VHH binders against Protein GET4 (MDC12.19). Designs and how they scored, part 29

Target 1, 324 residues: Protein GET4 (MDC12.19), of Arabidopsis thaliana (Mouse-ear cress) (q6gkv1)
Amino acid sequence: MSRERIKRELPPVQEHIDKLRKVIEEGNYYGALQMYKSISARYVTAQRFSEALDILFSGACIELEHGLVNCGADLAILFVDTLVKAKSPCNDETLDRIRCIFKLFPRVPVPPHLVDVSDDEDVQNLQESLGEARSRVENLTSFLRAAIKWSAEFGGPRTGYPELHAMLGDYLYTECPELDMVRISRHFVRAEDPEKFASMLVNFMGRCYPGEDDLAIARAVLMYLSMGNMKDANFMMDEIKKQAETKNPELSESDLIQFISYLLETLQRDALPLFNMLRVKYKSSIDRDQLLNELLDEIAERFYGVQRKNPLQGMFGDIFKMMG
Key: E = the ipSAE of ESMFold2; O = the ipSAE of OpenDDE; V2 = 0.75 times the mean of E and O plus 0.25 times the DockQ between their complexes.

## First folded at step 13 (VHH; framework vhh_7b2m_4)

Design s2 (from n1 with R104Y; at its last look DockQ between E and O 0.01; V2 from the best seeds 0.00; counts 0 for: pae O 15.8 > 2, grease 24.5 > 24.2, SAP .791 > .668, placed apart)
Fold by ESMFold2, look of step 13:
Structure s2 (fold): chain B 324 residues (1-324), chain A 118 residues (1-118)
Amino acid sequence: as target 1 above (324 residues)
Amino acid sequence: EVQLVESGGGLVQAGGSLRLSCAASGFTFSDEAMGWYRQAPGKQRVVVATIYTGGSTKYSNSVKGRFTISRDNAKNTVYLQMNSLKPEDTAVYYCAAGIPWYIYFDSWGQGTQVTVSS
């Protein structure tokens, strides 16, 4: 009579997933979280990354589905960390897993009765709701920033996989209580979807923030240009002009928008003197936001080869010369 | 409401072929990964094949090289071409929207019986 020795140190993944689902159904969400972490760590130590990823994916989805954003996000971040350890390629399967987890993060609008803070109790309720929203946004941001970094490292574009940027930008625009258009725009210019970005900016102008419309447009166009993306920069400018003309006619009177228009024309030529003259002529508009000058320096370097002076780098270079 | 309707099952001799179809409705089909699963008598339902949103595919080891999953987004349909069938492939076959370890919408159809005779 023959027998075969099969030595496995870890149970089948299905047994763990079934057990942990039961723990969650019993209401022990934090206990389940600790078990997910412990069990996945044992699979990682055993170099059984596929099983670890399955457990973490399942756990992130289940915790998020039950509304446990902190628990689910913790597992989602650990899922991405495990992708890195496993050197997992940026492929359709993994991107679909990340998208699945992303879709389970809640989208929670501020209740209508809390949009107008006129009462002490309403103020407290609004502050609590905003604090909860900040926490959800921070958790999602940590997850997707890790995923973007992973995608750039393991076979995706160097700037990160475009749809991940689109997802993060969209969530920041719709769910973050403090609207940060610079941060949002940095993601959208990497999303390879200029139509969506233009639509978002048109929506932003409809919210009537004082003095922000031309700055937001200028940042978006300059960010595209700093990446060398003339096509999307021109598309953005043309689309905003067409869609916003009836909603924001004073844009044609903005000196900053006029500057952007001339800049786009100038960059199609070997015209560094014109570039420099435009920066001098429109200095007061450009100085409204320090970021605009930083972006223009990057644009000058990319389009005309102008080296940005780095006082610290120059000092180090001189010191090395004197030492050598 | 999400609906998934499997068809194409039947009785076939070992070594034969079948093509299963799954008609989907109630969601944006092209946005979702799709999978085929099977449940043999006395066993749990297990994944057979997955086709991801980007078109790449993954197969269980027991069917690799014999089965092919495909989709037609214009017809909202996912297929499973089953070649070189074995008696061990006998099961009820289900399609689902989702990926292994998370099925969207709790969206199982009634399934289609595949019986492979020796």
Scores: ipSAE 0.646, ipTM 0.880, lowest interface PAE 1.4, mean pLDDT 86
Fold by OpenDDE, look of step 13:
Structure s2 (fold): chain B 324 residues (1-324), chain A 118 residues (1-118)
Amino acid sequence: as target 1 above (324 residues)
Amino acid sequence: EVQLVESGGGLVQAGGSLRLSCAASGFTFSDEAMGWYRQAPGKQRVVVATIYTGGSTKYSNSVKGRFTISRDNAKNTVYLQMNSLKPEDTAVYYCAAGIPWYIYFDSWGQGTQVTVSS
C-alpha cells in the first residue's frame, strides 16, 4: 500500500512565523535557525518564493533583534540566495527589506588598539571584543556582498546597487577593528556619492598613520579613474582640497597629491606622452603602493588603449576584485 | 591656435593692489586648468597660482593669502587679484593653460609687467 505522501499543503506563512518567534522567545536560537532553514526550504521547493522570503526576512530580523548576529546573518544570506533563486527584481520593496536587516546589525564601539591594558583580564576582554567585532563585520560583509551581487544580476547597475556599496563601505569604516581603506574605497567608488566619500577620506586623514593620508586619497581617485569615472574623481579631489586647506595644509605639498592633480588634468586631453612623463616623474611616490601602478595601468588601457603586457594579470585582478 | 593675452599690469606702490586678466582663445576654456607664472629679472619663471577645471585653486607659498586666482568660463578669462603687493612681486606675469606646473608648457602669453615700487 504505497503510502501516498499526502502533499501536506503548506500552512499560511504567518503561522510559521509566529511559531518560530515563540521558539526564539524561549531562547532556542539555534533550534530556531534550523527551523527557519528547513521551513523556508520547503516553500522554495514548492516554488512559493514569496512566502519563503517572508519567513527568512522575519527570521533574520528577529534573530538580529535578539543579538544573535551569526544566526541572523545566516538567515539574511539565505534570504538573498532565495532572491536569486526566485529571480526577484531589484526593486524598492526588496531593497527596503535589505535595509531593514542592515539596520539591525549592531554597531559596537571598538576600543582603540592603544588601550593601556594594565591587567591580563583586560587584555583578554579586549581580544574577545575584537574577535566579536571581526565576526560581526564578516557576517555583514557576507550579507551585503550577496545583496550587491543579486542587485547587479537582477536590474541594478553592473557593479551593484550603489546604496548597498555605501552601506557596506560605511559599516567597514566604522565597525572594522582593522581599517582596510582599499576595501572600503572600492565600495565607496561604486556608491555614486563622491561627497560622502570625500568626507570620509578627510575624516580618515585625522585618524591614520603618517603617510597614509595622501596614499588613501590617491588610491581613491585612481579607482574612480580606473572605472572611467572622471567626473566623480574630479569632484572628490576638489572637495578634498577644499576641506584639507583648513585641516591639513601640508597635504598639498605631497608629491603624490600633486601627481593626482596633474593626472586629472592630463586625462582631459589626448596626451599619452604627458601621462607617461608624469608616471616617470612621480615614480618614487607612486611606488609606495603597487596598487597605484596597477590602477594606472588600467587607466592607461581605458583612456589611451594601452594594452597590458600580461593579460593574465588583468584577469587575476578582476577575480580579486570580485572576491574583495 | 591657442592664444593667451594678458592685461592689467603696471606700476603700483607697495601695499597696493592689481588685477590681472588673461583672455584665452583657440581651445575649450572650460576643459583646461589655468595658471599664472611670473619671471623676475635674472630669475627663472615660476608658478604663482593655478585654478583647475573644478574651481579648486593652488598657490605658491610666496603669494598665499595675498593673491586670488579666479576664472570666468563664459568670458574665457582667468584673473589674478593681487593684494598687498611687495617689491619682491615685481616680475613679468604670464598666463598659462593646461597644466601650468608642467615645465614643458608650450603656450604662453606675451606677459604683462608688474612693478611694485617701495
Scores: ipSAE 0.000, ipTM 0.178, lowest interface PAE 15.8, mean pLDDT 86
ESMFold2 (binder alone), look of step 13: mean pLDDT 88; pTM 0.889

Design s3 (from n3 with R104L; at its last look DockQ between E and O 0.66; V2 from the best seeds 0.00; counts 0 for: SAP .708 > .668)
Fold by OpenDDE, look of step 13:
Structure s3 (fold): chain B 324 residues (1-324), chain A 118 residues (1-118)
Amino acid sequence: as target 1 above (324 residues)
Amino acid sequence: EVQLVESGGGLVQAGGSLRLSCAASGFTFSDEAMGWYRQAPGKQRVVVATIYTGGSTKYSNSVKGRFTISRDNAKNTVYLQMNSLKPEDTAVYYCAAGIPWYILYDSWGQGTQVTVSS
């Protein structure tokens, strides 16, 4: 007697959402997570993507609201995965949902590395706090990376929706115990907000070690240029100069900053020989970071059609760019 | 403190029109989606219309083509133009900040009564 699996019609999504909320309110966060996953998967299997998304969105938000970052992040990631499965277009509704989830990620001040930790207990507490911060950042990064990828695939710009980059860049800058300015800059250059990016860099100048400020600026400008964005490169440089005149008058004395200034002027002209001369003249400063050389190679290729000597290095660079 | 104040409700005959307004304060209005909800007697509160931060709108099937949600960010106000009203539209209408399934600021206004007579 073939038990005809009575295809039990999935109940209205509201019933599930209400039940799951109660589970969370009872403090069973992990149980709720499993239930969210299981129930949403059923809707996905039934090709009821809208309902699945509602469930996952609700779950992500509620978990995050209750301070369960790992659980909330898992559901947020599943939310994005479901968007992909559903081939959901990048629209205002979905972006607002992503934004909503993002806003619920906690921002916790990270103790400065140099905390005179006198006691072993304090050290342990600090380490735990740092670990938690790293975990939060990783969770958010995973979520927004997925969202960026989704947006690029389903109607957004090729590089992803600019606001998502801004969100990720900002969170990385403010919440990551270890500042990765390269990673942060890569997102900001894609955020289509050079003013905010400039402000962030100026802020960073006040926080960084000596000699890191001009590198960060140079990288940022070169990243814009490597993307063919001369407009934002120039804007950012001008804005930084304006702000730095008051905060760091010595910045203009940096060889690297001078190089960037001349480079920007050079690129406005069909002057490959001058471009090469500048690279030679400022080689010592450029060689402070291998990434600068890589970016300059990309710029040469983009602006002057100069072929990279090692095509494989370009491919690996792209792969690393995709993984970063 | 988040405040939402609804207005514009009243008694109207079937086929008539009303325009509801909601004045919002206590948050950055332009950064949030806004929605109109309604609750009929003995029924659950349901979403009627949502306007997202980007300006796009979504409507429930029951009001699609008859209701129009709009917003004025300069005035921190969201509107609901209700045309071709039906007796089944009778409810208390509420404004909310946020999107369906997660309303920001668990704060509801007092609502405004809309009564449509036959």
Scores: ipSAE 0.848, ipTM 0.950, lowest interface PAE 0.5, mean pLDDT 91
Fold by ESMFold2, look of step 13:
Structure s3 (fold): chain B 324 residues (1-324), chain A 118 residues (1-118)
Amino acid sequence: as target 1 above (324 residues)
Amino acid sequence: EVQLVESGGGLVQAGGSLRLSCAASGFTFSDEAMGWYRQAPGKQRVVVATIYTGGSTKYSNSVKGRFTISRDNAKNTVYLQMNSLKPEDTAVYYCAAGIPWYILYDSWGQGTQVTVSS
């Protein structure tokens, strides 16, 4: 059978898939996983990458469809590794395969309000559910990180294909039991969808996490700025301020948000001394999260050419920044 | 409930043209790749053409240059323009949501018969 033609039931690939489906139906999920790996490796060795990719894609989908997240994720990651070996371009066909695999990962809410440890059996049930959710998120993250890296290497943007970042950020926000807004924001700033990112931050503010609203917004804006993206940084601030009039009106009283507003004005001008003065004036707000200082160092380097802080300069870095 | 309804088949002389349509419902059409498949008498169903969510297309070598897959997301419809038809194109034609090796919803319509006479 030619690699250029695939019949659903006639090709040697179909024969392998049919046999492996029977192995899965017999309950031998790990055995099927090892067979998928072995068979696909033979096609890779023969440089028959298209057939190897078909086998791995089908296997990832079947294992995930049957709820076998670990097995399916292993095959999904191997599928992406095989894309790299094949030097496969980042095109619509391959992106649709990745989306298909992604959609098959389970979406199971883990209610965070059940963190109360007052009942022994409830504690064990909750711990098991959290462990399962963490495992799913780890598996999904490994798959999409590999896909993002592949996309950057083989024809996508150097930061990775934006939709892959959007998919990962969205999954992390909705499915991860430990909400990590830093990790989520790093993906969303690369997703080329500032409206979606702003909507997610507005949703986050509605969850009423004490003391986190202004930090989450500041991180997002500073992350855009550290990438040189003034346009989306300004869009984010404008959109959040509009929403704060309704959902969190006290946000406009935050010293940190005031700092961000002045910073955006300052970066439009060649005003390094003003930038440094703002960092001193708002130091107590900025020091609420060490990441903010790290992002501001990156912003200073990008906009003004200032040298990065090093370990020795870290001991005296504050005094050097104050001195100019 | 997912529903795929093929139409537009018929009898045509070699060298002629037909345009197939597939009306889709029961899922978010614009989110999914779509494909045309065909099954000749006594043979297995095979992919003919795929249109991906990004709009790019892929064709089997036997139809490349003669067939064109397209879609209208506003009408939830996928099309197959079939030009320069050959007797070898005689088959029942089916549409499906998804991509080769993973067909969504396990859903196949009744198909539409295309017969190409010499």
Scores: ipSAE 0.637, ipTM 0.873, lowest interface PAE 1.4, mean pLDDT 85
ESMFold2 (binder alone), look of step 13: mean pLDDT 90; pTM 0.911

Design s4 (from n1 with R104Q; at its last look DockQ between E and O 0.76; V2 from the best seeds 0.00; counts 0 for: SAP .701 > .668)
Fold by OpenDDE, look of step 13:
Structure s4 (fold): chain B 324 residues (1-324), chain A 118 residues (1-118)
Amino acid sequence: as target 1 above (324 residues)
Amino acid sequence: EVQLVESGGGLVQAGGSLRLSCAASGFTFSDEAMGWYRQAPGKQRVVVATIYTGGSTKYSNSVKGRFTISRDNAKNTVYLQMNSLKPEDTAVYYCAAGIPWYIQFDSWGQGTQVTVSS
């Protein structure tokens, strides 16, 4: 007697959402996570993507509201994965949901590395706090990276929805115990907000080690240029100059900053020889960071059609850029 | 403190029209989706219309084609134009900020009564 698997019609999604909320309210966060996953998967299997998304969105938000960052992030990622499966277009509704989830990620002040930790207990507490901060950042990064990818695939700009980049860049800058300015800058250059990016860099100048400020600025400008965005590159440089005049008058004396200024002028002209001369003249400053050379190579290719000596290195660079 | 103040409700005959307004304060209005909810006597509060930050709108099936939600970011105000009103539209209407089902709205306005007579 073939037990006809009575295709139990999935109940209204709200019933599930309400039940799951109760589970969380009872303090069973991990159990709830598994239930969210299981129930949403059933809807996905049934090609009921809208309901699945509602469940996952609800779960992500509720978990995050209760301070369960790992659980909430897992569900948020599943939410995005489900968007991909559903081939959901990048629209205002979905973006607003992503924003809602994002806003629920906690922002916790990270003690400065130089905390005069007098006691072993304090050291341990600090290490734990740092570990938690790293975990939060990783979770958010995973979520927004997925969202960026989704947006790029389903109607957003090729590089992803600009606001998502801004969100990720901002969170990385404010919440990451270890500032990765390269990573942060890569997001900001794709955020289509050079003013905010400039402000962030100026802020960073006050926080960084000596000699890192001009590098960060140079990288940022070169990143814009490598993307062919001369407009935002120039805007940012001008804005930084304006702000730095009051905060760091010595910035203009940096060879690297001078190089960037001349480079921007040079690129407005079909002047490959001058471009090459600048690279030679400022080689010592440029060589402070290998990334600058790489970016300059990309700029040369984009602006002047100069072929990279190792095409394979460019391909791998792009892949690593996508994985980073 | 988030404040939402609804207005524009009243008594109207079936087939009539009303325009509700909600003045919002205490948050960055332009960064939030806004919505209208209604609660009929003895029934649960339900979402009627949502307007997202990008300007797109979503409506419940019961009001689709009859109601229009709009927003004025300069005035921090969201509107609900209600046309072709029916007796079943009788309810207290509430303004809300955010995505439905997400945030237990900390602060609901007092709501505005809409009564549609037969």
Scores: ipSAE 0.514, ipTM 0.818, lowest interface PAE 1.0, mean pLDDT 88
Fold by ESMFold2, look of step 13:
Structure s4 (fold): chain B 324 residues (1-324), chain A 118 residues (1-118)
Amino acid sequence: as target 1 above (324 residues)
Amino acid sequence: EVQLVESGGGLVQAGGSLRLSCAASGFTFSDEAMGWYRQAPGKQRVVVATIYTGGSTKYSNSVKGRFTISRDNAKNTVYLQMNSLKPEDTAVYYCAAGIPWYIQFDSWGQGTQVTVSS
């Protein structure tokens, strides 16, 4: 008697897709989700990553198209995890697949945080709608953050592929019920689309949030500068000043905006003493947000080579000791 | 309303060439990957070639080296240059917006018949 190793042949992707279509037609979307996950895992175990990716891509798109955001997002995240396992390169095909999945996430015609309320039943309905919006944003964020990380690791720019940042920043701005302008801006400065970022900030000024316009602009400009991006920092200031004459004329009177204008001029020159004097003169404006000082420290290091004395150690080192 | 109109098919002898065209309208053409698909008699519709928004291309093994997909975003048109045609290339050819396993708009035109005689 001889021993024969029988290698199990995995069926073509088409057979799986046909079977899953019937499960979906029966309305068993969660059952289909489990089948997508199980079948793709078998392909991954067999080191047949392209087939696994095809199944996960198809499943993410179909579940999202049917309005099953949690199911579709689960498969989208698994798709990116599989890209990492496969060491898949950041190429046009994969970026188009990620874009396709992204476009299938729902968009609410009126942002949930702007819905009026007048009644206790209306308050309950608003809270449920906000919870659904948060869940959608969390799902999309998990998907795109994973995609950004993958792109940086496998052939894209070290900060992540710019369009992925643009997509996430835009979705956070338009679809998240709680605006986090710092987070949104961190993505937009990496998106290589300063015109779109400026348009978003102009829209933000139109929402009339008191006392936040100049901080949002300053963060954006300082974030560009901390990356060494003088060109987009200047473009942002020029575009915002142009638009502010109509929407927020008091912006030109902000000490913080005046500081930013002088800072941009100073950084074009070898003028470290002037940089230091500006930080002292405008200290009360800069201290309105701790992040501004952190960004200015990064700017000083990048433009002038200034070494910092453990500023984060004093603030966050004490936190670590309290946790021990 | 999305429209995809295939043309350029016909009868050709083995070893010959054909150039298919697909005129697209009703969507932002440059934002979509485009593909050519074919359905041989008695068989399922399968992907032949895909061109992605960044310009990269991918081909099925049966046509690699013989077929070339290209696009002209100014004319909203995608092409398939088919060289060294074989009888097994006989099929109705369709273009579509999207990526294999997910076709945008669920849009299929009438297709264009390619018949390769031996």
Scores: ipSAE 0.587, ipTM 0.866, lowest interface PAE 1.7, mean pLDDT 86
ESMFold2 (binder alone), look of step 13: mean pLDDT 83; pTM 0.839

Design s5 (from n1 with R104H D106R; at its last look DockQ between E and O 0.90; V2 from the best seeds 0.76)
Fold by ESMFold2, look of step 13:
Structure s5 (fold): chain B 324 residues (1-324), chain A 118 residues (1-118)
Amino acid sequence: as target 1 above (324 residues)
Amino acid sequence: EVQLVESGGGLVQAGGSLRLSCAASGFTFSDEAMGWYRQAPGKQRVVVATIYTGGSTKYSNSVKGRFTISRDNAKNTVYLQMNSLKPEDTAVYYCAAGIPWYIHFRSWGQGTQVTVSS
């Protein structure tokens, strides 16, 4: 009569998978979603987390494979929630499952006829396509943010497992209709893959956004420096300079890039007066983006021990950066 | 054009050993988890062992301690070392790219027969 007796009668996972496959083959994707949720919940209540995870993983993959992004993402997020409930360690098996789910999220180019919108039907079609892209990005972001948080809590690095950051940064760069280079860069500096980050920035320069090339590079380098990562900051500058010789020669004329080059040399030595003089000399370039000043304050604190002007703002900035 | 070709099966006495091989082509082998599965006559195909991209392994309870999965990324090959074989291990053995409950590419070869005599 107890709930424990009912829970003990739960069938093998394969029977659930086979039944749900039939429901999906019949085209009842939303019905299958509700069945995945209810069945996995019974296993969670019975503390049979391994079986719940198998069911949720299978469901997320199958729904995404059929193009049902909302249904698949819902199950992917529930899969990560279940990892947290189960206190599952950040291991190869689970990371491979997360990677598998990620690979199934669609990558959809904007159709050419939607980029030249001139009439009412085309405006509606563009709005719907952008809305679908925003929804996919929101779903993917919720999934990977949860996975990054899980990885930091259960055996991964405190900033989250690097490859999860790389996956999220890459997806945001390629699939988000409204490009947020600050957010993208925050993930890439945590990805432990400076070559991939440099390649992405070179691609960004080829998209020819007005006035954004040098800012994107400066943010990336200053973000590395604010974390104390001189090695990757220098690698980024070296790689960008190599690529700019052939693809964007104008970049070498940027005062901001010149400032970054001098800054990297200055930080190799005990030269706070030089650091301060550079900030004064290049003030007009630095003031183009409020974030650059925040990062330079963090750099001064890390390399020279100076107190920030607004400790509460730095504290809030650190919290915000961690969430991004 | 994904291709997975199993080999190394045969007839062996109970308590004996066999080593299965699976040659893979048509995909980036090092990016995929690999697994061995088996299907006894009249039964469903079930997972035997999985090796993940990071090198860690997982085994079904019925083979744990007796079977060892391994991979050679340079040769695009996954192996199953089967020791202390029992008549219950008699089955056709298949390899696949992917993780249990979702097989990438959804391709199976003809498999390799393992028969364990008493």
Scores: ipSAE 0.642, ipTM 0.876, lowest interface PAE 1.3, mean pLDDT 86
Fold by OpenDDE, look of step 13:
Structure s5 (fold): chain B 324 residues (1-324), chain A 118 residues (1-118)
Amino acid sequence: as target 1 above (324 residues)
Amino acid sequence: EVQLVESGGGLVQAGGSLRLSCAASGFTFSDEAMGWYRQAPGKQRVVVATIYTGGSTKYSNSVKGRFTISRDNAKNTVYLQMNSLKPEDTAVYYCAAGIPWYIHFRSWGQGTQVTVSS
């Protein structure tokens, strides 16, 4: 007697959402997570993607609202994965949902590394706080990385929706205990907001170790250039110069900054010999960071058609770019 | 404090039209999706229309083709043009900031009564 599995029609989404909310309100966060996953999966299996997305979105938001970052992030990631499965287009509705989830990620001040922690208990507390901060950042990064990828695949710009990059860059800059300016800059150059990026860099100048400020600026400009974005590169440099005149008058004395200035002019004139001369002249400053050389190689390729001697180095660079 | 103030409701005959307005304050209006909800007597509150930050709109099936949601960011106001009204449209209409399934601002206005007579 083949028990015809009465394909129980999935109930209205609202009923599930209401039930799950109650579970969360009762404090059963992990149970709720499993239920969200299970229930949404049923809708996905039934190719009811819209409802699955509603459930996951609701769950992500509610979990995050209750301070359960890991649970909320898991559901947020699953939300994006479901978007991919559904081949959902990058539209205003979905972007607003992503934005909504993003806004619910907590922002917690990270104690500065140099806190003279005198007591063992304080050290432990600090370490825990740092660990939690790292976890939050990782969760958000995973979520937005997935979202960026989705947006690139389903109707957004090739590099991903600019606002998502801005969101991720900003969060990394403000919430990460260890500032990775390379990673942050990579997102900001794709955010199509050079003014905000310039402001962030200027802010960073006041917080960084000596000798890191000009490197960060140089990287940022070179990243724009490596993407063929001369307009934003120039804008950024001009804006930074304007702002730095008051905050850091010594910045203009940096060999690296001078190099960048000359480089920008050179690229406008399409003069490969001059480009090469500049690389030689400022080699000592450029060699402070291997990434600068890599970016310059990319710039040479893009602007002058100079082929990279080691094609494999380019492939690895692309892979790292994809992983960042 | 988030404030939402609905207006424009009233009594109208079937086939008639009304335009609802919602004045919003206490948040960056342009950064939030806005929606209209309605609650009929004895029924649950349901979403009627949503306008997203990018300007796209979504409607419930029951009002599609008859209602139009719009927003004026300069005035921090969202509108609901209701045409071809039916008795089943009778409800208290509420404005909300946010998107369906998660209302960012747990603040509801007082609502405005819409009554459609047969």
Scores: ipSAE 0.775, ipTM 0.921, lowest interface PAE 0.6, mean pLDDT 90
ESMFold2 (binder alone), look of step 13: mean pLDDT 90; pTM 0.914

